# VHH binders against StAR-related lipid transfer protein 7, mitochondrial (STARD7): the designs that were tried, part 16

Target 1, 216 residues: StAR-related lipid transfer protein 7, mitochondrial (STARD7), of Homo sapiens (Human) (q9nqz5r112to327)
Amino acid sequence: FQSSGVQHHPPEPKAQTEGNEDSEGKEQRWEMVMDKKHFKLWRRPITGTHLYQYRVFGTYTDVTPRQFFNVQLDTEYRKKWDALVIKLEVIERDVVSGSEVLHWVTHFPYPMYSRDYVYVRRYSVDQENNMMVLVSRAVEHPSVPESPEFVRVRSYESQMVIRPHKSFDENGFDYLLTYSDNPQTVFPRYCVSWMVSSGMPDFLEKLHMATLKAKN
Key: E = the ipSAE of ESMFold2; O = the ipSAE of OpenDDE; V2 = 0.75 times the mean of E and O plus 0.25 times the DockQ between their complexes.

## First folded at step 9 (VHH)

Design z2 (from y1 with D50A T59Y K106A; framework vhh_5c3l_4; at its last look DockQ between E and O 0.05; V2 from the best seeds 0.00; counts 0 for: pae O 10.9 > 2, placed apart)
Fold by OpenDDE, look of step 9:
Structure z2 (fold): chain B 216 residues (1-216), chain A 126 residues (1-126)
Amino acid sequence: as target 1 above (216 residues)
Amino acid sequence: QVQLQESGGGLVQPGGSLRLSCAASGFTFSDYAMSWVRQAPGKGLEVVSAISYSGGSTYYADSVKGRFTISRDNAKNTLYLQMNSLKPEDTAVYYCARDYSPEWDAYLEELGMDVRGPGTQVTVSS
């Protein structure tokens, strides 16, 4: 009775699961998109998404930092000069931080539906460093439920830094705007498509004109 | 570590030509727009030229349009600036920069975003 020694083949080494090489987050690509008289627009893709982050570097010499800053805070005035605004309301204000929650509804180019944003806004004036800062970020708010009439933009971030050439009350400043949102549409690679989707360059031009008008 | 190194500067007579090069390392060169900025004596930094990551888009300051040409070789991680018809007004230190906003140097540096080389001197003089 020859005991057939069952050669226990050593278990094949478990294929070392090639460690998920942390997809080295593809370095964000900055691309020059637009060259205008008063600003330059750049974009880079957001890793893991089809979306872009935008950067605007701009300069004005014919308005003051304070004027430019104040116009951006004036929601009632914006309703007058920004024809794309359907609704813009402060729904909550924090008295301690000065932060405001806003509901913003805006037209999108045909045939796209209008979009609405709920976001918190905060601003600061740094006298020591001679800078002004405006920041916005999307939030949820129980008083502003989604509507079937508008497409809710759930991801939105904007940061603007204003740096005077001289002072807050003298003409001339530089600004840096960083912006990203998810308008629930695919942005094509082309600049024209970006303008159609975000309207950022047009907005900035209108904002400048609105500032000039407010000065007079 | 991100590194940029300019070369090709020097002394040239008015009407002469120079070609600047910038060697990049420590980052994916092909993923970034690049720019040349310059600082003349007693003046601030100004953007001379910029090029998109793919080379498909370029920018030139009005003062250098028609005279300067920016280009890049992504395979070599190198940025170039061909400067023709040089003028005394072009005298400056020229910097290679990854970011397109020299006027925001302090802020972008604080954020770790503004990367420039040490610069190369260009002098245009008779």
Scores: ipSAE 0.006, ipTM 0.266, lowest interface PAE 10.9, mean pLDDT 83
Fold by ESMFold2, look of step 9:
Structure z2 (fold): chain B 216 residues (1-216), chain A 126 residues (1-126)
Amino acid sequence: as target 1 above (216 residues)
Amino acid sequence: QVQLQESGGGLVQPGGSLRLSCAASGFTFSDYAMSWVRQAPGKGLEVVSAISYSGGSTYYADSVKGRFTISRDNAKNTLYLQMNSLKPEDTAVYYCARDYSPEWDAYLEELGMDVRGPGTQVTVSS
């Protein structure tokens, strides 16, 4: 059986896109960009932007989930082990919702300006699903206006889920970290993604060491 | 890389018995709770049974309580499910899973990670 041929014709000129709508709700696929001993890193494009969303799957067997959870909440301890932190303060705590607003100022690679974040976080232990959860997102807060010293990151989301191998108080767990931000650079997204990939192993190693030192 | 391989499924008449096995590799088996999860045609996943990392604690769905027995041999990296008094409603693909959670497993599946074995078919029919 033979199919009909198509007559070749010149390429049609490109029309302006009707780009006011998102794609039909399809998510981009995750692409693995690092595969290390203690963690794997994926990225996927955020539809309609020049940004990537990132996901880390990691495993540690020498610290407890509770230690790892608590070290990430301890802002005074973070300032001791993370030399990139310029400022990290809890601005407001809401006892009813359990939410906290933080101001975080961090070094950015020379010669770029340091970045600052104002974000709300919540954390919980989900006993039914055997998980610990930390979530954060950028917000505005009247007590922390923008400063000309820093570049305000206005788009930031983070979710970490920690799953014990045994219990919350025995060594061993997996975690999933999903995050995205807009660091306000002129660099193309592949350069920004390379910067994330370069910094991620160092950050996770320092966090692991800090957790080990806090272990009792 | 986590690897799980189920075996022991087959065709059996109502009232019969089967014993499922799951060989595990690529992780420290004795550190993890394990689960048997089944999927009947056109239905979602159901946790049939689970067992703690040491084998000291077990869980059974109400639909299988008293008929099924989960066990593990940590020296052989193997999980078992003894299924007695089988009924037509037990017909399903049975999966071996490491510490199954619908939400957690969905995250891992999105990344292309293996969350359970390929499964073994159990068919209970006259």
Scores: ipSAE 0.518, ipTM 0.782, lowest interface PAE 2.0, mean pLDDT 84
ESMFold2 (binder alone), look of step 9: mean pLDDT 81; pTM 0.834

Design z3 (from y1 with K106A M113F V115Y; framework vhh_5c3l_4; at its last look DockQ between E and O 0.53; V2 from the best seeds 0.00; counts 0 for: pae O 6.5 > 2, unsure alone 64.7 < 65, grease 24.6 > 24.2)
Fold by OpenDDE, look of step 9:
Structure z3 (fold): chain B 216 residues (1-216), chain A 126 residues (1-126)
Amino acid sequence: as target 1 above (216 residues)
Amino acid sequence: QVQLQESGGGLVQPGGSLRLSCAASGFTFSDYAMSWVRQAPGKGLEVVSDISYSGGSTTYADSVKGRFTISRDNAKNTLYLQMNSLKPEDTAVYYCARDYSPEWDAYLEELGFDYRGPGTQVTVSS
């Protein structure tokens, strides 16, 4: 009476097809990267790319919105306080719109080649809404051809909004900077690499110090 | 962390009065303009009134002008809204907000910042 031991084959684990429903359309959430005393940094991936968009939310209490705003508009002064600037020139000015086309060449960390940017800059002071806005966007310009000496950054966008705590001429404001570019390099997923390459926190610190210095 | 807490809302008859309060903490209250905003059912956020950091300047929406009074006590970190001659159209959730601007608020919301309180319900009904 050979008891045919029905080997109950354990049910094959149903391959949970984790449908990576990469749900295409969901606006990717901002991820906090840095939390510092004077600012917070967020990033989010740009859909369809390996690039990130960055946002910085910061606060200063020891300089005025107008001072901070004006320092950013002063390209000649920036050449003095920003050691990463190789070249910064206004190529064209539109008197009607107030827009300027700029050529910006900047050092990148070794062994990376320097990068150059051609971009339009526009700014506005909105008294009604009590804010200042500075916007930059990459453009092509026939007078600024690409050079073999620099890697041209073709995708660049920057937006800064300044919101005074009191007024444009009293100390204290919040700002939001939104920034994205394609430096034509693969940044590791780690923010540290971006920080080393783009130096955004260092830039903001230097900008703040430059503003303080200009005030005195 | 910025904390705002509204109180004083409720049910009132047309022509009645309410006084809203907002307790603020987590920031230097006296350094910021403050606002009351409201959201009626099915409508967007509307600025009701603004007050400067010192209380020296105030603004009002046209719909509430002459009926509402915004004030602040910086020593108590408290914002107030006196609402008189209430109308059914004033029915809304009322929020206390730090230096509210629709454009600025939109950016802050995207980052997950909320410089508004949870709100207090005001219902004006016969």
Scores: ipSAE 0.024, ipTM 0.302, lowest interface PAE 6.5, mean pLDDT 84
Fold by ESMFold2, look of step 9:
Structure z3 (fold): chain B 216 residues (1-216), chain A 126 residues (1-126)
Amino acid sequence: as target 1 above (216 residues)
Amino acid sequence: QVQLQESGGGLVQPGGSLRLSCAASGFTFSDYAMSWVRQAPGKGLEVVSDISYSGGSTTYADSVKGRFTISRDNAKNTLYLQMNSLKPEDTAVYYCARDYSPEWDAYLEELGFDYRGPGTQVTVSS
């Protein structure tokens, strides 16, 4: 649904596989659920839940990797182009590590209540490995207790890796987004259905358009 | 549809030479870095060499430095690997790949993407 790197950690993709086996030890397969012009979306069930891990593979040739990276980090710009945002603010920033804690409050379609996220993000440009990485995960923060106004999304993880075709400052790149909910987060089935049919696809398309508009 | 087709493999004596070619189609070849990767019998994939989209930057595995030369002709949509002073340990299937990265490509393969060609066999025997 949303990618933003806040904490400077290397990716550890192997930890994601243990929640993907069914009770018989069989690894679940990725199912493509959307095939759009600029991206494809897959999901894989999380064993023992009605929740899914999601992957997006996207390609753009009309914006640079740096533009795409920066638009995702710019919270003030996000509030301008994403009409679903009720609140999005940086709660805390570690100036040494560059990690940030954010509070994000967003609309969901009626009859779903608005939801809020408290998450740490980290981002880096890895020149040696020719990639940009944005990672986020849900955290608790004493300055943002749960509120009866919103449904707190208690747990999730998000990782986006961006690989340029040429360079970080020339048009053209691929990205891989992985979004996982943790087993103890409560999402009704209709919310999961909406995320696949509308929520995630609409977000990704709006992000592309916002990146195009932000080109200087 | 991305298509890559390797050619130029074969049987050669130690110390000999081969030139591999890879014809590319279905994408804008000059926009992408390219890789040669190989798989020796019973082994995993090893990155042999990478070349940037323009050809201006190249890298080589330590085991082939000074013996192999990667090049590309963007006008012909073709990637090359000149292999000199071949050793028995160079025996492998050689794959042409678009911007290969082990972790990235492992995730893509899980999703059904494979941006490698079918490979060409190189056999070096005394």
Scores: ipSAE 0.413, ipTM 0.756, lowest interface PAE 2.7, mean pLDDT 83
ESMFold2 (binder alone), look of step 9: mean pLDDT 80; pTM 0.809

Design z4 (from y1 with S35Y G42E V47W D50T T59Y A61K I70V T91A V93Q K106A P118Q; framework vhh_6fv0_2; at its last look DockQ between E and O 0.09; V2 from the best seeds 0.00; counts 0 for: pae O 4.2 > 2, placed apart)
Fold by OpenDDE, look of step 9:
Structure z4 (fold): chain B 216 residues (1-216), chain A 126 residues (1-126)
Amino acid sequence: as target 1 above (216 residues)
Amino acid sequence: QVQLQESGGGLVQPGGSLRLSCAASGFTFSDYAMYWVRQAPEKGLEWVSTISYSGGSTYYKDSVKGRFTVSRDNAKNTLYLQMNSLKPEDAAQYYCARDYSPEWDAYLEELGMDVRGQGTQVTVSS
């Protein structure tokens, strides 16, 4: 009668999920994560999520607000200077409101699949307050169903305010960009780092260069 | 009232090390990200490093990456900056800040950027 000693494997230490008890109620404060020559980058955790909201404060003195604004509206030109763009198309335009629905497909860092966005874009020039505004928000559109080829980003929001130093047609302005998205994947920590360290900064630098090139 | 007091600055040779400290009072230290900023002569205020409220995340200016390390002790309400391999270009008045104020006033208030200490002088000379 060989007593098979049931080796009680000690219970694997429960990975203490450090419950980031992000206490629900306190507006999480902005954290500066980058300071570059032409812009500063902040991030803030979105309450109840593992996602971040980003803010960029930037200043340029070598291009006009109008030039910078117009380059951002030019989807065809963006396809030329933004190598991450796979597809960028206006699928609908509302003539009354000036709103546009866009389908945007973009490369993500390897090995991540490309992402596609469907969003409404609106812009305004406020002459009274000497400001330009660009707003984008994710929407669903029946003509753009999800594809197995791309991961659909369902939550996307972008707001940019441009404030001229002098006028819309003279060099010099400040801008504030607020951005958030949910790429529907738990970004490995390294991917989050990519967005902060290279994604957003590289985009803004390319946008500036594209604006300079368009001026000439 | 929010109070920040920096210490640990001094004169060092190139390649030397310093450790800065910042004592915080007048607010719940553990609830806030903290910043190191510096101002060199005839230059503007520049960001050096950020540490999250818990200390779980740290960020650095590119020029100080790999040389500087920010840390905090929330039980002591103290912020630290270990500075190694110091260069002449690191010479500046260093400030501890709860908030860092850039040029756009209305939006900066929303970002909560307004409090730093008196600073501590770092000099790097042969």
Scores: ipSAE 0.021, ipTM 0.417, lowest interface PAE 4.2, mean pLDDT 84
Fold by ESMFold2, look of step 9:
Structure z4 (fold): chain B 216 residues (1-216), chain A 126 residues (1-126)
Amino acid sequence: as target 1 above (216 residues)
Amino acid sequence: QVQLQESGGGLVQPGGSLRLSCAASGFTFSDYAMYWVRQAPEKGLEWVSTISYSGGSTYYKDSVKGRFTVSRDNAKNTLYLQMNSLKPEDAAQYYCARDYSPEWDAYLEELGMDVRGQGTQVTVSS
């Protein structure tokens, strides 16, 4: 899962929690699919698609929010700790907005082909509201056309909000990750179950370990 | 699970005093800054006071400065709000919380996570 770009004070576009009620509404829309010591995972269908939106609530008490934030932004460090990364590079930086466009190519478990993502990211530290925010969204970019080597993921959004228990530079924080992605375009629904049961926990554990190593 | 239980509300005449308490459990209380917020009928949540995790720093909404005092006892996992010189505009349901962020709270509430206790009602007759 990928970090977000730098924020230059623009209002966010629509919130990821906006308007996801279909005409055949339900009493409870989010379904919890995992409840672990350090995080909980929910999902809900995206109206008009076969896709899901995911939400993670997690807590760590042995690393700082700033360390967790910075590790996710460091693309060179990501290549060192995430063995699934084939390619991860910044294609363009917009100095005015602080937005960055990235190309990310990653392995997926057999029999799924490797996927690639072209996305814009923004990130900010909001001291007044006591939070750090990372956001990403799939875009098209003329410098990165689709390649037959990889499955281009065209529907990708990610938002992470990090809130310290004490301060940005002391141990302890909660985070909320909201994420939607369509890795299933080639394979049956059991691949989605595998990713939730193994892929997400493994990624979050590796991110935690990478953050600990950056601390010490 | 995180639990917050407010108490000490009631009916008081203008100029009177009340002391609110908030009993906390299910988390390490001494690691968190704590907040008092209030809600009058048909109004949004309003920040009242903040106290740092150690109790070393306190902050107040301008309209309550000099009248309200926030404190905490980390050994008893309890947060307090002493309210003096109460006015009719102070009447509200009072809540304690680990955080005051309407956007964050909305995300957690959508997932069915409790972000505040039941609150305690403060009523001021004029």
Scores: ipSAE 0.376, ipTM 0.715, lowest interface PAE 2.8, mean pLDDT 81
ESMFold2 (binder alone), look of step 9: mean pLDDT 79; pTM 0.796

Design z5 (from y1 with K106E E109K; framework vhh_5c3l_4; at its last look DockQ between E and O 0.07; V2 from the best seeds 0.00; counts 0 for: pae O 8.9 > 2, placed apart)
Fold by OpenDDE, look of step 9:
Structure z5 (fold): chain B 216 residues (1-216), chain A 126 residues (1-126)
Amino acid sequence: as target 1 above (216 residues)
Amino acid sequence: QVQLQESGGGLVQPGGSLRLSCAASGFTFSDYAMSWVRQAPGKGLEVVSDISYSGGSTTYADSVKGRFTISRDNAKNTLYLQMNSLKPEDTAVYYCARDYSPEWDEYLKELGMDVRGPGTQVTVSS
């Protein structure tokens, strides 16, 4: 009586197809991460990445839109007030479009290596709609190859819209800054980590102070 | 889900007082600045008062300064607006708002960042 031991093969665990339901293009909601006297900071995750897009809503009443705008265009002046700048140079100018290609090298918090950016910059003054716009986007340029000394940031976008309270030449305006980059580091989920790495609030404060100083 | 609900509105005579309340839920209330905004008939939204996350700082529109007082109880997730010496010009729908910016109101709406309650009607009439 050979008892044929029916080896009950334990049922293979059904691979729970975790339905990647997260792939529905639901525009991820903006989250406020910082509330300061002169600005508020929001972030939203970039779909398919561990990165965030940031938005800053800010207001100043003690400088003019034009002053604030012009300081941002002055790369030589920025080298004086922004201590994080290692290098900032215009490498190409397009006379027709007014676009400029810039090479920007910046310090990162220790122990991180410095990062360099190659990006195109464009600005516009829209008198009809009473606004100023500054936009930057990462590009490749043959004259600026990667260096082993710096970590190249290949993804970078910045857009600032300035809206005067009254006019371009009277004190007071609001601004919206939209910013994203891939600094080739994993930012912890904590806003504080991003702040230390990107230094956006500090930058804006310094920019404001630089504008005030330039007025004088 | 982030929710704000205003209460305490009503009809009052000139010189009277009202106290508005706003119940907050669905977010860490103590981490956010809060605002009272109002919309009068035929007018745009106006910021009435702001309060910092801790309650340590407050601002007021010139039109309500000295008459209105904003406060908050973070333990109760509640925002308050004490309105004294009410005037007919104060007649409006009053909204409780999180991180409100009037200059970017349209843009914030488009982004889904405009968080306000349904509002409470305040009518000042003799």
Scores: ipSAE 0.013, ipTM 0.270, lowest interface PAE 8.9, mean pLDDT 84
Fold by ESMFold2, look of step 9:
Structure z5 (fold): chain B 216 residues (1-216), chain A 126 residues (1-126)
Amino acid sequence: as target 1 above (216 residues)
Amino acid sequence: QVQLQESGGGLVQPGGSLRLSCAASGFTFSDYAMSWVRQAPGKGLEVVSDISYSGGSTTYADSVKGRFTISRDNAKNTLYLQMNSLKPEDTAVYYCARDYSPEWDEYLKELGMDVRGPGTQVTVSS
C-alpha cells in the first residue's frame, strides 16, 4: 500500500529549505486524524494538491526494536505475511553506501489498480544516539521501466526512527514514521480517504502481528 | 498521556545546593531513559545529565561534572537532580525530559506531543 512502511523511503537530504506552505506562505499545521491504542496519526496538506504528508507516532511493549527493525527489512518474510504483495525483489545493492534498490508490486483494494514502486532504501543502527533509522525514496531504475499493468508510484519519501525504551534487544520502543504522499502520482480522492480510514491502520496492525510472530 | 512535573527550584547563593525532583505519570517510568535539560537566559537548551531506564548508566555535561548527581527512584516514579556547589552560570529553567534528544523533541513538539515538563526555575545570585 501507499501507506508504506520504512522499506520505501531513504533519508531525505535537505539541500534547500522547502516548506509545505499555504496561501499565506507559512507552513501548514499537522492535524491529528486518528488516535488509537498503539499509534497516533497526523496529516498535513501538500499545497496545490489533494494529497498529504503523514506522521505516525507508535508504541509497542510486546516486541523488541530489533525484531521490528528486522521484520521490515526481510523481503522474503514480507511476502509470507503480506498477502497484498505481488512482487518484491532487490534489484541492486550498493556495498559502499549500503543502499538497496527494490521493486515492489502490490494490490490495492478493488476497484483500484495495483501499484508498483521502485525505491532506494537505507537503514542503520545508531548505538551512540540510541536509535534505528529506516529511510526510502522513489527512484527511477533502467532495469525496471514502467509497465501498463501497474500504476507506478513516482515520488514519495518515507522515514522511520525507532527509539528503544531499554535496549535494542528488550521489549518496548517508540517509533516515528514520516511519509510524504506523491503530488505527481495518480491518486484519486477516494484512495486518499481510504488510506486514513483503512490502508495505514491495517498495515500498521499487520506489521505488529508479523513482528510478534517473528519474536525470539 | 505523558505528564512530568518538576519541583525544588528556587533562589540560592553561590556555593549552595538544591535538589530537583520530577514526578512522572501517564507512562511506565521504569521503561524510559530520562534527562535533565536546562535553558539559561538568552541561551538554547543544554542537556545537563542523562540516566538510563534502570539507573545503571549516567552521563553529565562537562560544566556540571562532579557537582551534579542524577538519580531515579523507579518505585516512586521520580527523577532527581542533586545540584551542589552552584554557580551563577547554573541559573536556568530546568526541565525533566523523557528519552530526550534535540531532534526527537523537535519532531514531537511539532505534533503537539511534549515529553518535557513545564520546568522549574533555579536562580543563583551573582
Scores: ipSAE 0.527, ipTM 0.800, lowest interface PAE 1.8, mean pLDDT 83
ESMFold2 (binder alone), look of step 9: mean pLDDT 80; pTM 0.813

Design z6 (from y1 with G56S S57N T58K T59Y K106A; framework vhh_5c3l_4; at its last look DockQ between E and O 0.01; V2 from the best seeds 0.00; counts 0 for: pae E 14.6 > 2, unsure alone 63.4 < 65, placed apart)
Fold by ESMFold2, look of step 9:
Structure z6 (fold): chain B 216 residues (1-216), chain A 126 residues (1-126)
Amino acid sequence: as target 1 above (216 residues)
Amino acid sequence: QVQLQESGGGLVQPGGSLRLSCAASGFTFSDYAMSWVRQAPGKGLEVVSDISYSGSNKYYADSVKGRFTISRDNAKNTLYLQMNSLKPEDTAVYYCARDYSPEWDAYLEELGMDVRGPGTQVTVSS
């Protein structure tokens, strides 16, 4: 596990009308599926599946990057503002790397069973490159075996890069989030639609509101 | 009034081909992703293929991959499905369907598609 502290791609994918129209479902370009005031959401299909990788570009001018960064790391605060969380615990911290292993149990929309994730996260503030980075990926951990009560997600990746408009402690920043999730079970198209229509947008909007309310 | 009208179905021998068309009216066709969905006798709905609103992104069910090709012509408000190497298992009513812009109610797409055409019969036999 390493911080991927350099996300140097353009914040916003360039749309094209004729790229990757391959009948074989080969690697394709990003398709914008939501365009809101504070963020844009893109997706691209994962070859050979009906699942997608997602990318979010967001901008806020009313909170600081440090406030936004810290709210995402505070697991006790997240349990207060995120009603979908059933359980969120730090299982282990690796003192050498500073990485943390978490167990996260969350609601999914009816009739889907609740899912649980075991993931490692790493976060850093990179002063030299003027960015903050949060990365997470699914792992196995002997202290958290699978339970028949929840569907264990075994393939999960998340990467966020935050770039201040001025400084980490003044209002204003852009962020780029890249996210993929494979719930390890049959994943009907209605579950894919839920992620776009509710899961990601609701999370991002609640995170913004939680950041506005927080002392960071 | 939103209208979708499929055409191009019929009877074909195994190994043959058909090209389905779907004429769209009553909405801005180029703003919506579109799907082909089929229902075999006594079975539920299966999403065969979908295509993004620009046509740049396509998806195929495993059962048809390499044999079927989805396309659209936004200037003509028409969705197409080229079906090659047809098998008896492809026998179904084929519907074209409009996806919701926020992709809300994907579950309803599987249960009968609130914005779909009346369908066209494809029979692969003899």
Scores: ipSAE 0.000, ipTM 0.125, lowest interface PAE 14.6, mean pLDDT 77
Fold by OpenDDE, look of step 9:
Structure z6 (fold): chain B 216 residues (1-216), chain A 126 residues (1-126)
Amino acid sequence: as target 1 above (216 residues)
Amino acid sequence: QVQLQESGGGLVQPGGSLRLSCAASGFTFSDYAMSWVRQAPGKGLEVVSDISYSGSNKYYADSVKGRFTISRDNAKNTLYLQMNSLKPEDTAVYYCARDYSPEWDAYLEELGMDVRGPGTQVTVSS
């Protein structure tokens, strides 16, 4: 009478599918990363990525909205005041929409390779709502193929809204800049630090100084 | 839900002092810069003082510089404003605010970034 020892196989632990419930659209919280007299910088993580979206809220009182706006549209002038620009060219203009396609090549912090951007730019002046808007978005363009010399940034978005304190031609305005890109590098912590600590602040300072210089 | 609650306001004589407090909840307090703003009778909202998320950076309006001190306790989720040498011109409703800009108030509100408490009345009068 061979007692067939029924080996009770212990029940396989049910893999608790930890339901990644974290995918609910939790409004990604903005984090303050810089606070200065003339601007504040926030960042928030982009869902599903290791990237951040940035927002800058700033104020100037010594230049006009129109001056500040026009300096940003002047690609030739930017080449003079922005030392990080390797190339900046308008490659296409749409007369009907006022849109421009630009090729922008820029230095990145050493030891990172330079990056190039192809993007469409649009701008508008809304007198009724007393605001100026500048929008840029990455696009593909057949005349600007990728180069082995530069890392192509395929995802790029920038939006700036300028709100005058008084009028477009009087000193004083606030601005909101929203910015995101994918530079195709896992930004080492130090690169993120660069963007937050020096990159964006330095750019804004230079832009302001360029505007002041252009005024004179 | 983001909540801010101011306290510490009241009636004080010129040259007197008050300390305002703001209790914050519903968000990670240590991740945000905080502001004190005020609205005087017949005037718009103005920023009185800002403090960075870490407390390392502070800003003061010229009108209150040297008299007011902003501080925060991130462990207590509390913002403070020490007001010394108060003047009649300081009479206003004082608001605790997250990421406040008066000129962008409407826009920031739409974005859910402009959050302020109900305010506390400060009256400086002889």
Scores: ipSAE 0.007, ipTM 0.257, lowest interface PAE 9.6, mean pLDDT 84
ESMFold2 (binder alone), look of step 9: mean pLDDT 79; pTM 0.810

